# Ledger of designs, part 19: VHH binders against p49116

Target 1, 238 residues: p49116
Amino acid sequence: EGPLLSDTHVTFKLTMPSPMPEYLNVHYICESASRLLFLSMHWARSIPAFQALGQDCNTSLVRACWNELFTLGLAQCAQVMSLSTILAAIVNHLQNSIQEDKLSGDRIKQVMEHIWKLQEFCNSMAKLDIDGYEYAYLKAIVLFSPDHPGLTSTSQIEKFQEKAQMELQDYVQKTYSEDTYRLARILVRLPALRLMSSNITEELFFTGLIGNVSIDSIIPYILKMETAEYNGQITGAS

## First folded at step 16 (VHH)

Design mm3
Fold by OpenDDE, fold request of step 23:
Structure mm3 (fold): chain B 238 residues (1-238), chain A 119 residues (1-119)
Amino acid sequence: as target 1 above (238 residues)
Amino acid sequence: DVQLVESGGGLVQAGGSLRLSCAASGFTFDDYGMYWGRQAPGKGREWVSGISWSSGYTAYASSVKGRFTISRDNAKNTLYLQMNNLKPEDTALYYCATHTPGSYPEDYWGQGTQVTVSS
């Protein structure tokens, strides 16, 4: 009937913790990441189509794609977050563990490759100069992915994804009419998101705040909390 | 409400130059790509050029490539079209446009500014 998203879903404004420390400590990194995670999930829950799927299906969808949504958020907010600096800080913190022989060589390789993939993805998105509209609909395409195991209402999810794809296609075609490959260049970046490990993402960005709990386990609570409550929750968890 | 106001059009001789401006309001300007279109007398709307939110990407119609340059100033919420080496076939009403989810399936565009190129 109407568009899948509204104008309010295009706006995606991340507020960083203040003040920024001279040294980017684990707490600052985790707090920043948590704010982005909460923003991403609250963005998703604000979509009428998402709400229409029901609580169980909603939770399952977010559990399946939170890492992808988070990664798209990192790309979109890379400048505001100073993502390159954050990633460098993460590497520096990991260096201590490496020096203490707390990680196997294989694990170190996996973690470093993940950081590399993340940086490359964000760089590739920046190179394409993806705008707020395109990010919003890319996130929608990722969110309404019917190919995750254990999902219910897959037919409806697929319809929402198709709607997102069509609206994005329309936008790109109208804005860049004689560039027939713009849409393809954008969409071809999405597979990279599936190559990223959610476990490694948790380890890099969230271990300092959530302790022994998993993102998977707290997703239902995040989806139910008020937007203004997440800062208090994160502070309490640290 | 979304508002787009074009200016800078006029009468110019073939080979001349014009610079069009589009003042945008009513939406977050830097969240969206923008584009210029034109409509010549007796013809349909034609896409001219598009620009991404931070100017990192631009595209041009084959008919204007090498002669026109699209740019934007996000601090001023303004879109520009520098038109050089104008030709009589460039005569048209030029309009700036954008697309928001709320406008789907239509775009927002202004009233346009008339560009007339004499032989």
Scores: ipSAE 0.932, ipTM 0.978, lowest interface PAE 0.4, mean pLDDT 93
Fold by OpenDDE, fold request of step 28:
Structure mm3 (fold): chain B 238 residues (1-238), chain A 119 residues (1-119)
Amino acid sequence: as target 1 above (238 residues)
Amino acid sequence: DVQLVESGGGLVQAGGSLRLSCAASGFTFDDYGMYWGRQAPGKGREWVSGISWSSGYTAYASSVKGRFTISRDNAKNTLYLQMNNLKPEDTALYYCATHTPGSYPEDYWGQGTQVTVSS
C-alpha cells in the first residue's frame, strides 16, 4: 500500500500579503491568518484519504481540528509570518479594548494566556527543528483524529491516523536511528494543541475580516473554493 | 528525479580526516532531514548520522560520536560529513540518504563514496 501523503503534501508555502506594512494593522493580520487557514484546509482537501471520507465527514473533521491545523501552520510558518511581531501587534490592538474596560479580567487573562501558549508552542516546535515532512504528518495525525464527537467512519479515520503515525515513525527512525526519543518528543507536543481555544484563536486572528461569521460556518465554503477565488475575495474585502 | 551524489571518499591513514559531500537534487532539500549511512564489506547498512532541515538538530551513532560532524548547506543543496580521527573500523561505502513520501517504504540514496582507513 502506498503512503498516506505524497511529496506535494510536504510542501507548505505560505505567501504573505504584500507589501508588509510598517504597522501591522488588523487587516494585515486577518489577511495573513486567512491565507494560512485556507492553505491548511486546501492542504487537507488535497489528501486522497481525506477525499475518500466524503464531504460530510471531511467537513466535520475540519470543523473539529481547524484550530489545531491552523496552529501547526503558525508554527511551521512562524518565520515567514513574523509571528512574534504579529502576536505583539495583536496584543497592542487588544490594549484598546482593555483600556476601555470592554473585557473582564478573566477574559483578558484567558486571551493573554492563549497568546502565550501559541508563542510557546511555536517556540517549542522551532526548538525541535521540525521539518516539512514531520509537519505534514503531524497535521495528518491531527486531521485524522477519530476521537472527536459526532464523526462518522471513525474506524477508517483511525486507520488513516495510524498510517500517518507509522509513516512518521518510519521517517524519524530512519533519519535519526539511534535517537529513539525524537518521535516521542515530537508527539508530546500535540496535546498542547487541544488546550487552545478555537474561539479565542478566531477572535485574535480573524476579527474584523469575517465579522460575525464563524470559522465553523465558512469551512464548507473554504473547502470548495479554489485558491484563485479565495485570494480574490480576500483582496476585495478591503 | 531525486538524485544524491556522494563524493570526498578515499584512502586515509588511521587518525586522519576526510570530508564527504552529498549533492542533492530532484526534491525540496530543506523540507527534509538527511542522514549518512555506511556499509562495510560483508556487513549490513549502518546509520551514521542525521541532521534536521535547518541543522537545528543532529544525531550520531555511538561509534562515531565525537569524531564525525554532520552539516548541511541548504543554499547549495549539499550535505556534509566531516570525519576526524578515522579508524580502520570506519572503512565502508558511505552514502547519503533521505526519505520522502514518494519513496515509501524505501529511502533515496546515492551510489556512495568509498572510505578506506588503513592502519
Scores: ipSAE 0.933, ipTM 0.978, lowest interface PAE 0.4, mean pLDDT 93
Fold by ESMFold2, fold request of step 28:
Structure mm3 (fold): chain B 238 residues (1-238), chain A 119 residues (1-119)
Amino acid sequence: as target 1 above (238 residues)
Amino acid sequence: DVQLVESGGGLVQAGGSLRLSCAASGFTFDDYGMYWGRQAPGKGREWVSGISWSSGYTAYASSVKGRFTISRDNAKNTLYLQMNNLKPEDTALYYCATHTPGSYPEDYWGQGTQVTVSS
């Protein structure tokens, strides 16, 4: 019944913490990443199809795919976030940790591999010049994934995913009618998102969160957040 | 409301050039790809060329490739079509267009600008 998303779901504007610090620091990175996470979760919450699945299903879906949504958000907002600068600083820090033998070589290798995969994903999306419509529908495709374990209503979730795929296909075919390769090139990037480690994303971007609480444990609270409260969190306003 | 207003059409001799413009308003221009279409007398709409939001990706119909160049200026919310080496078969009403969720199930199209190529 009508499009899966509205024009407001295509708009995805990340506001960075102000002022920009002289030096990149953990607090700035964590606040920036938290704003992206909140923006991504509340983007998902605002979709009527998502709302129709009910609170328990909503929580299960977001727990399953938050890292994929976050990674798409990083690619979409890479320039405004200065993501390349953030990743370079993290790489330098990891290399110093190797010199000082502070972390195991296996863990550092895992983190470096994840950074390389993230950078390659962002580069591939930039090379395709993915727009706001395409990002919104890619996010919808990963959000409405019926194959995650423990989900209820998987038949309805699959129908929403198919609708997102159809609407993305329609957009790409209308905009680039004689270019039969663009849709396939876009869709072939999605499997890389499943290979991204949520544990490593937490270490890279969320080490400043309170205690040792994982992102999947706070998702129900983020999804329940009142709109006014949410706006205060992502803008820094009272 | 969404508005797409084409201009720059006219009468031109075969082998000549024209540059079409499309002024866009009422939507976030930078969120979307844009495209040109055309409709010759008595024929259906034909897709001509598409361009991504930042101009990093372009595509052309085989009938115009090498002769037409699509471009955009996001600071001016304007789409362009440079048409070189024009042929009589390029005669058509030219439209700029985009698809947003708000245009569902159709696209937004402008009123069009007439291009007539004489032999």
Scores: ipSAE 0.800, ipTM 0.932, lowest interface PAE 0.9, mean pLDDT 88
Fold by ESMFold2, fold request of step 28:
Structure mm3 (fold): chain B 238 residues (1-238), chain A 119 residues (1-119)
Amino acid sequence: as target 1 above (238 residues)
Amino acid sequence: DVQLVESGGGLVQAGGSLRLSCAASGFTFDDYGMYWGRQAPGKGREWVSGISWSSGYTAYASSVKGRFTISRDNAKNTLYLQMNNLKPEDTALYYCATHTPGSYPEDYWGQGTQVTVSS
């Protein structure tokens, strides 16, 4: 039997909206985040093992893990996105919201702590110099998580996750044979993804675009999207 | 087609230096870590050194640490191994390698370049 992923799944190239404004605004941030979300959903949809689970299971898995995939995407694309600059702009908008009394002090502390955790996660991944193969398999591990409530076919999902783990292990051991700790250092970063709040991610990156509707509600539409329509969303042509 | 082509081997005296190169093509070079291996006459393959995609992480076999330096140039799709203070036991066929989903269950590796260190 062949590998869980193909070479195409290792390639993950985000294109940023053009031109980058002198002062980042909600529209640029939302467009950038939307491109990453669509790229991440198309990535998941194109995996044969994912397709084999069926449409209902596909929707349930992505609803359960979209924030983890998005956060891995932020870390992977942090340099091309200038993520630190985007987060600084978000902090400035948050400070303006304080001045306008739009957020409580406790909520602002919660959101700022989430931003700090996101920055720490991205920095830890950069310090490990995680590559495209490693990111692809980390994404597969979080996608094929059998422990989310309400899933069917959990034994098959677990089999796919174990396959992803074994193929990641094989890669790390072959590339860094005498570093017995690299795999463990990579894998211990994953629990932090479950600590990232999808509600706060929506507030940080999607508030202007989404309005009062959650990312959860649009996932079935993104997963059913035609290839030409999807490509338009990635490039901003639609 | 994936190709890995090593060069820079040769005959050197003990204590000397060589710089190996590996030209890579047919895959997205900067998506992957790369490594050097070697095979001495009559011995099995030995991992020598690995490097992450952007050079931020490197690892070395204990037998070469402090003497060998791995590096890469992603703009040129080229992997390097600087070998200093060479010893006769470094005599081997040196090959570069990588693993991609397309190489599963094995790795891609080149034909190698011979390094021979005289006493």
Scores: ipSAE 0.794, ipTM 0.930, lowest interface PAE 0.9, mean pLDDT 88
Fold by OpenDDE, fold request of step 23:
Structure mm3 (fold): chain B 238 residues (1-238), chain A 119 residues (1-119)
Amino acid sequence: as target 1 above (238 residues)
Amino acid sequence: DVQLVESGGGLVQAGGSLRLSCAASGFTFDDYGMYWGRQAPGKGREWVSGISWSSGYTAYASSVKGRFTISRDNAKNTLYLQMNNLKPEDTALYYCATHTPGSYPEDYWGQGTQVTVSS
């Protein structure tokens, strides 16, 4: 039996909108985030095991874990995205909203904590120096999580997750044979993803482009979008 | 096709130094961790050192820790192993290796470069 992923799944290249504006406006942030989201979902779609689960199950899985996949993508693409700059810009935009009394004190706290958690997560991943292979399989582990409510084919999903875990373990063990804790250090980061609110992520990164449309509602459309259409959009935006 | 080509081996006296190089091609070099292994005569393969994609993390076998230094240049697709204070027991065929999903469950290895340390 072959591996869960292929070499092509290790490659994860995000193309940023060009040119980068002097002032990072909401549109730029949303466009950048949207590209990452699309890339992440199309990455998932390209996995044979994912395809084998069927359209309904696929949609349910992505709905359940899109925030985690997106966050891993942020971490992986943090440098290319200038994530720190983006987050700073988001904070600045929030400050404007605060001045307009549009947010409660509690909500402000929640949003700021979320931004902090995102930054800390990305920093922690950078500190571990996670590579493309490890990211790919971490994303697979997150994607094939059987513990989400309402999923069908949970046994099969679990098998795929186990396969991902085993292959990641094999990779880490072979590459860093006498460091028996490397895998654990990597995997222990995954719980942090579950602490992040998808609603807040959506508000921070996507409000400017999709308006009142939720990520949840557009996931089926993204998954059905042809790669050629996506690539064309990227080319047209450059 | 994935190719790994090791070089820099040779004969050296105990206490001497060598620097090995591994030229990598056929895959996205900076997406993967790399490692050095060695095989001494009559012995099995032994892991020597590993390095993460951007060199932010390194690991060493206890037998070489403090003497060997693994490094990489992603711009050159090259892996290095600086070996100092070499000992006769370091005599082996040294090879660089990596693992891609397509290679599972095996790794990619080069042909190796011979390191011989005389007493």
Scores: ipSAE 0.933, ipTM 0.978, lowest interface PAE 0.4, mean pLDDT 93

Design mm3
Fold by ESMFold2, fold request of step 23:
Structure mm3 (fold): chain B 238 residues (1-238), chain A 119 residues (1-119)
Amino acid sequence: as target 1 above (238 residues)
Amino acid sequence: DVQLVESGGGLVQAGGSLRLSCAASGFTFDDYGMYWGRQAPGKGREWVSGISWSSGYTAYASSVKGRFTISRDNAKNTLYLQMNNLKPEDTALYYCATHTPGSYPEDYWGQGTQVTVSS
């Protein structure tokens, strides 16, 4: 039987709004993040194993893991997005808000902790120089997670996750045969993804997306979109 | 089609150096790690060295560590192996390789380039 993913699933090319503004603004950040989100959803939807699970299961899986997929996408595209610069600007804004007493201490603490965890995750992935194959299979592992509450078909989801793990292992062992620890170093980063708050991700990256609508609530509509609509959202074209 | 074409092999005296090249085409070079392997006469294939997509991560077989340096130039879709302080035991057919979903369950590899190290 063939591989879980194809070569087209390894390519993951984010196109940023051009030109990058002299001063970062919420519209540029939200447009960039929206392109990444739609690229990530299009990626997931195009996987034959995902399609085979059916619409209800598809919606449940993506609702459970969209923030993990998005965070992997941020790490993969961190250079293209200038993510370090974006996060530094947000930290400076939060510092000014504290000085002006505009935000509660608990909210600021939670947002700062999330930013530090995101930076740490991205740095750890960069230090390992994770490639497109490895990212694609890490995304598949988090997508086909059978342990989220409310899922059906968990036995089949588990089999797909095991196949993703096996194919990642095979790749790492073939490419880096005498580096016995690379796979383990990669996999120990995955639990950090569960610590990323979807609410804070929405506040950091999606504040311009139609007000207070959660990404979780729009996922069924995103998954039903026509391919031409995805391409428009990914590139910013109509 | 995926093609991997090795060059730069030859006959060299022990203690000498060679630089191997591997021209890659037919796949997105920047999405994948690459590796070198070798096969000595009458022996099985041996992994030599691997390199990550942006060169930020490298690994070497214990038999070549400190003597060989793997590198890549993504603008030229080319993988390199600088081999210094060569020993007769390094005599082998050297091939570059990669794994993609399209090569599953095997790898793509080239025909190889012969390296012969004389005393």
Scores: ipSAE 0.801, ipTM 0.932, lowest interface PAE 0.9, mean pLDDT 88
Fold by ESMFold2, fold request of step 23:
Structure mm3 (fold): chain B 238 residues (1-238), chain A 119 residues (1-119)
Amino acid sequence: as target 1 above (238 residues)
Amino acid sequence: DVQLVESGGGLVQAGGSLRLSCAASGFTFDDYGMYWGRQAPGKGREWVSGISWSSGYTAYASSVKGRFTISRDNAKNTLYLQMNNLKPEDTALYYCATHTPGSYPEDYWGQGTQVTVSS
């Protein structure tokens, strides 16, 4: 009955911390990334199909795919965030870590490869000129992935993913009827998301904010947190 | 409420040009791709051209490729179709359209603007 998402799920507006510092720093990067993470998880929470699966299944799904949702969010918001500038600042931070013998050469190589993969992904999405509808449905496809280990209600999750796929197909076919390859071009970008490391994403964007806890451990708290409560916490901090 | 209002149609001689406009309101215009369709008398609807949200991707029906150019101005919430070298077979009611979750299972369309091409 009815579409998987509503018009409100297509709108995805990231608000950057204010005021913007003269030079980007670890705190600004971490706050910006935290806002994107909060927006992404609350986007997922607001979907009626997601709500219908129950709180335990909700937590399991988000734990399994948060890095994919975050990466899609980075691509979607790359210009608003000035992502290329953020990544340059992160590279400078890595150089300081080498100078202080804090990271091995192998680790630096892994992190730089991850940065290259992220940049390539964002560039490929920009070349396709992916819109808000397409991003919303790509996010729904990765959120409702039935093949993660430890999930219950796998049949229900697969049904929702298939609905997202069909609604995306319908949109692309209607908008670009004689270009039958656009859907395939979009979908072939998704496997790259599964290869992105959540550990490295935490190192790149969340170092210093989380201390020695992982994003995985705070997901239940983020999903329960009200938007007004989150805004009150960041307003009081800044 | 979503509204799509087309304008710029009229009678034109074969080989001539027209520019169509579509004023959009009631939804976030730059979240979506847009398209033009047309319907000739006694025929079904035919997709003409589509454009992505920031104009980085465009597509055209083979019957109009090279003659028509789709464009949009997101600051004005307006979609355009520049039609050059018009042929009598281009005679149709032209409408702009978009799909949002709110239009499901159909699309939003305007009432259309008539283009008539005489030989």
Scores: ipSAE 0.795, ipTM 0.931, lowest interface PAE 0.9, mean pLDDT 88
Fold by ESMFold2, look of step 16:
Structure mm3 (fold): chain B 238 residues (1-238), chain A 119 residues (1-119)
Amino acid sequence: as target 1 above (238 residues)
Amino acid sequence: DVQLVESGGGLVQAGGSLRLSCAASGFTFDDYGMYWGRQAPGKGREWVSGISWSSGYTAYASSVKGRFTISRDNAKNTLYLQMNNLKPEDTALYYCATHTPGSYPEDYWGQGTQVTVSS
């Protein structure tokens, strides 16, 4: 029995809307985030182990972890996306919302705390210099989490997660044989993902693109899309 | 097909320097960390040094730390090992390696380049 992922699952190439405007706006931010979301969903859907779990289980898994996958994608693509610039633009838009009395002071504190947590996560991943192999297997560990409520086939999901952990361990031990702590340093970053709020991620990145529907509500549609439609959404042809 | 081709080995006197190169092809080089290993005559393989995809993280075996420097050029798909202050115990066949899903459960290995350090 072969590896949990293939070489194609290590490749994760995000293309940004062109041209990048001199002053970032809500439409550019939302389009960029949408491309990452669809790239992440395409990645998950293409995994044979994921396909083997069946449509209902797949939908349940992705609903539980889409924000974690999206956040890993933000960290992996932070340079290509100019994420620090995007976050600065979001902060400027939040200041406008305060001036227009649209948000409470408590909500602003909550949103700013989330931005800080996101920036810290991305910085810590950059400091560890996480590569494509490591990101692919971290995403697999997050995707195949058996402890979410309401899941069926939890024994099989757990087996896939354990396989992802073992294959990540093998890679790290081979590449950095005398660095006994790299795997632990990488894995201790994962709990921070569970603290990221899906609601705030939607507010930061998706407010202008998706009307009155949440990402959670569109997950079944996204997972069932034809491959051609996926490619259009990833490149912004939609 | 995946290929890893080492070069730059040779005969040097103790205290000398060599720079090894490893040309990589047939896979996406900058998605992965890379490492050097060596095998002395009559001994098993020994990990020497590893480097992350963007060079932001490096690690060294204690026997070479401070003397060897690993680096990479992702635009040229090339891995390097600068070896300074060479000692007779550094005599070995040096090879570069990487692990990918396509190489599972093994690694891709080069054929190696011989380094011989005379006393």
Scores: ipSAE 0.730, ipTM 0.910, lowest interface PAE 1.2, mean pLDDT 88
Fold by ESMFold2, last read:
Parts: sequence; structure tokens; C-alpha cells
Structure mm3 (fold): chain B 238 residues (1-238), chain A 119 residues (1-119)
Amino acid sequence: as target 1 above (238 residues)
Amino acid sequence: DVQLVESGGGLVQAGGSLRLSCAASGFTFDDYGMYWGRQAPGKGREWVSGISWSSGYTAYASSVKGRFTISRDNAKNTLYLQMNNLKPEDTALYYCATHTPGSYPEDYWGQGTQVTVSS
């Protein structure tokens, strides 16, 4: 029945707000992150296997994994986003906040640990030179996770995840036939995504959302959006 | 319509060198890893070397390691194979290849360029 993804799902092109400001600011970071989030949600919603599971299942899956998809997107787009520059600016701001006693020491420690884990994840993906095909299938593996409580279509979700794993394996074995360890090296990076806090991701990248609304709470509305509205959110045209 | 077009083959004496090129079009070249394969007369296809999208990762068959070097130029959508210290056993049709969802369940393959190594 053909591949789980199409060539269009391998393409993942993030367009940054223009022009890049001379000084990084909260609005630029939040707009950039919002574009990545909507690109990631559009990517997931457009997969035929995802569509086949129905809206309630779609919402449950994305609520469970949106931060993992976002983190994979950060790693994939780290160069175009200048992510290392963004994270360095955030670290500098946090260190100044310690000097001025503006944030609790426990919170700052949690945020700094998250930044370190994110940097290490992105570095490990760059070291492996992960390509667009590999990223697309890693995203599919995390999206089609059958282990979430309360899912109704777990057998079908498991089938889709196994198909994603098989197709990734086939790609790696064909491209790098005598490198018996590349697939394993890629797959062992995925557990690090479970260590990423959605709360801290929201603080780092989505500070400036009015009303203190969590990304988890708006997932059903994002998934129901019309294609034209998605395109506006991805490019900032709306 | 995906096209992979190899060039640079020819007749060369043992111990000589050749540089193969593969011009790619019809797909987003830098989304994918690429590889070279070869097929000698009367034999099956043999994987030769693979390279990641940004050249940060390369792999070689044991039969060519140390003698062949794979490279790519993403600005030109071109894959290369530098072959040094060629042996008669390297005589084969050399082709470049990639896998995309659109090629499923197979790969896209070029038509190949002939390399003949005489003693």
C-alpha cells in the first residue's frame, strides 16, 4: 500500500521573520517558534495515515507528542533559525536575572538544564548528519506512539509506527549498506526527547502568548484549522 | 521526473585514477543521502560508498576503502567518486542512487558509466 510518507513530507522548509533584528528579542523568538509549531502541526495533519485515525485520536496523539515534534523541528532547522544564537541570548538573560534576583534559583536551574539537554540533542543530530528523510521518519515514529493512555486505535497506531521504523531501516541500510550501526545510533537519540519539558519549551520559545494559554490546550483548534489559515500562521501572513 | 546522470568513466590502466560525477535533478538533492553502486559483468549489484546530505558522514565498502573517496556539491546537485589505485577487479558499470518515498519500494538509479581497468 505504498510508503507511510510522501516526498512532500520530507520537505520541511521554515521561513524566518524578515528582516532578522539586530538585537534578538522576545517577539522575534516567539514568531519564529510559532512558525515552526504550525509547520510541524501542518506536517502531521497532512499524513494520510494520521488522517485515517480520526480527529479524537489525532488530538490525543499530538497532545502527547507536540513537544517532541517541536524539538525535532528545532534540531532540523537549527541552522536557519540561528538556534545557538537564540539559546546563548536566553542564557545571558537568565544569568543577568540571577544577578538581579528576579527568578527563583530552582526555576533557573531547571531552565538551564533544559537548554543544555536541547543543545546536546541538536549537537548529536548534527554529528550524525541527519537528513530530511531521516527526520521525517523520526517524527513519524514519535507521532505514532501507541503507548499513550486512553487511545482507542492502538493496534493501527502500532502498525503505522512499525511501518515508519521499517522504512527508516530500509533507507539507512540502502544508503549506508556496510555501516551496521547508523540506525541504532539514530534511534538511541529519541529517548532524550522524553526529557524535554513542554512547560519549559513554552517559557523559552512562546513567552509573549497572551492569556497564559498552554500549547496543549489549543491543539484541538490548531488541528481543525483550514489549510489557508495554516499557511498564514507558518509564514506570518495572517 | 527524477534523473541521475553519471559521467567520467572510461578505460584506464591498473594503478590509474578516475573521477566520476553524477548530476541529479527532479528531487530535492540536499534532503537525502546518496550512494554509488557498481555491477561487474555477470555479477550482482555491489554497494560501493554512501554519503550524508551535508557530507558529514561517509561510508565505504571494504573492497574500496582507502582508495575511493565519495563527495558531493549541493550547490551543483552533483555527487562524485574519486577512484585511485584502480584494479582490474574495479571494472564495472558504476551508478549513483538515492532513496526517497517516491522511489518506494526501490531506489532511483542512474543509467551508469562504464569503468574498465586494464592490466
Scores: ipSAE 0.776, ipTM 0.923, lowest interface PAE 1.0, mean pLDDT 88
Fold by OpenDDE, last read:
Structure mm3 (fold): chain B 238 residues (1-238), chain A 119 residues (1-119)
Amino acid sequence: as target 1 above (238 residues)
Amino acid sequence: DVQLVESGGGLVQAGGSLRLSCAASGFTFDDYGMYWGRQAPGKGREWVSGISWSSGYTAYASSVKGRFTISRDNAKNTLYLQMNNLKPEDTALYYCATHTPGSYPEDYWGQGTQVTVSS
């Protein structure tokens, strides 16, 4: 049978809001993050294997791994996003909260460590010089993880994950034939994703969302969103 | 359609140098790692060198390490192979290659460029 992904799934191009402001405000950060989130989820939605699992299972998978997908997206799009600048801006915004004594010392430490972990993860991926193909299949491996609680069709999910792993292995082996450890170096980065709190990620990047909306609650909506609507949001935002 | 066109091969004496080029089209060049392979007379294809999308990582076959240098120019969609201190055993048809999901389970290969090293 054919591959798990197609050429269109390798392409992952994030369009940033333009122009980039001199001062990165919360709105800019949230808009940038939202675009990445939408891109990541619609990427997943476009995979035939993902579609084959059904709407309920699809939603459950994305709810379970959206933070990991998002983080991989941050790493992949770090240059285009000027991620270091965004993170610095986030820290500056947090400084205001610190000065106002809105956060406990423990919370401050937790949030700062999270930012550090994000930066370190992205740096580690950059050092490995991960390409679009490898990112696509890493995201697939993360997406089709059968070990999340409450999932249905776990056997099928596992098969898709294995297929992703095998195809990634084949690619790496062909491209870098005598480096037998590259695949391992890549895969060993994945556990770091699960050390990161989705709640903290949401707080850092998505505090500008309207009302008390959570990423978890909007995932079904994003997955049902028409491609035209998504494209319209991208082109309409400045 | 994906196209890979190699050039730069020729006849050189042992100890000489050549620089191969591979012009790529029909796919997003900087989304993929690229690699060189070669096929010597009477032998199968062997991997020579690979390079990651932004050149941050390179790998070489033990037989060419220290003599060959792989590089790329993403703005020109071109892959290169600088070959120094060439040896008769380097005589082969050299191919540039890549793999996309669309090529599965095979890779895309060019027509190759002939490198002949005389004693």
Scores: ipSAE 0.919, ipTM 0.972, lowest interface PAE 0.4, mean pLDDT 93

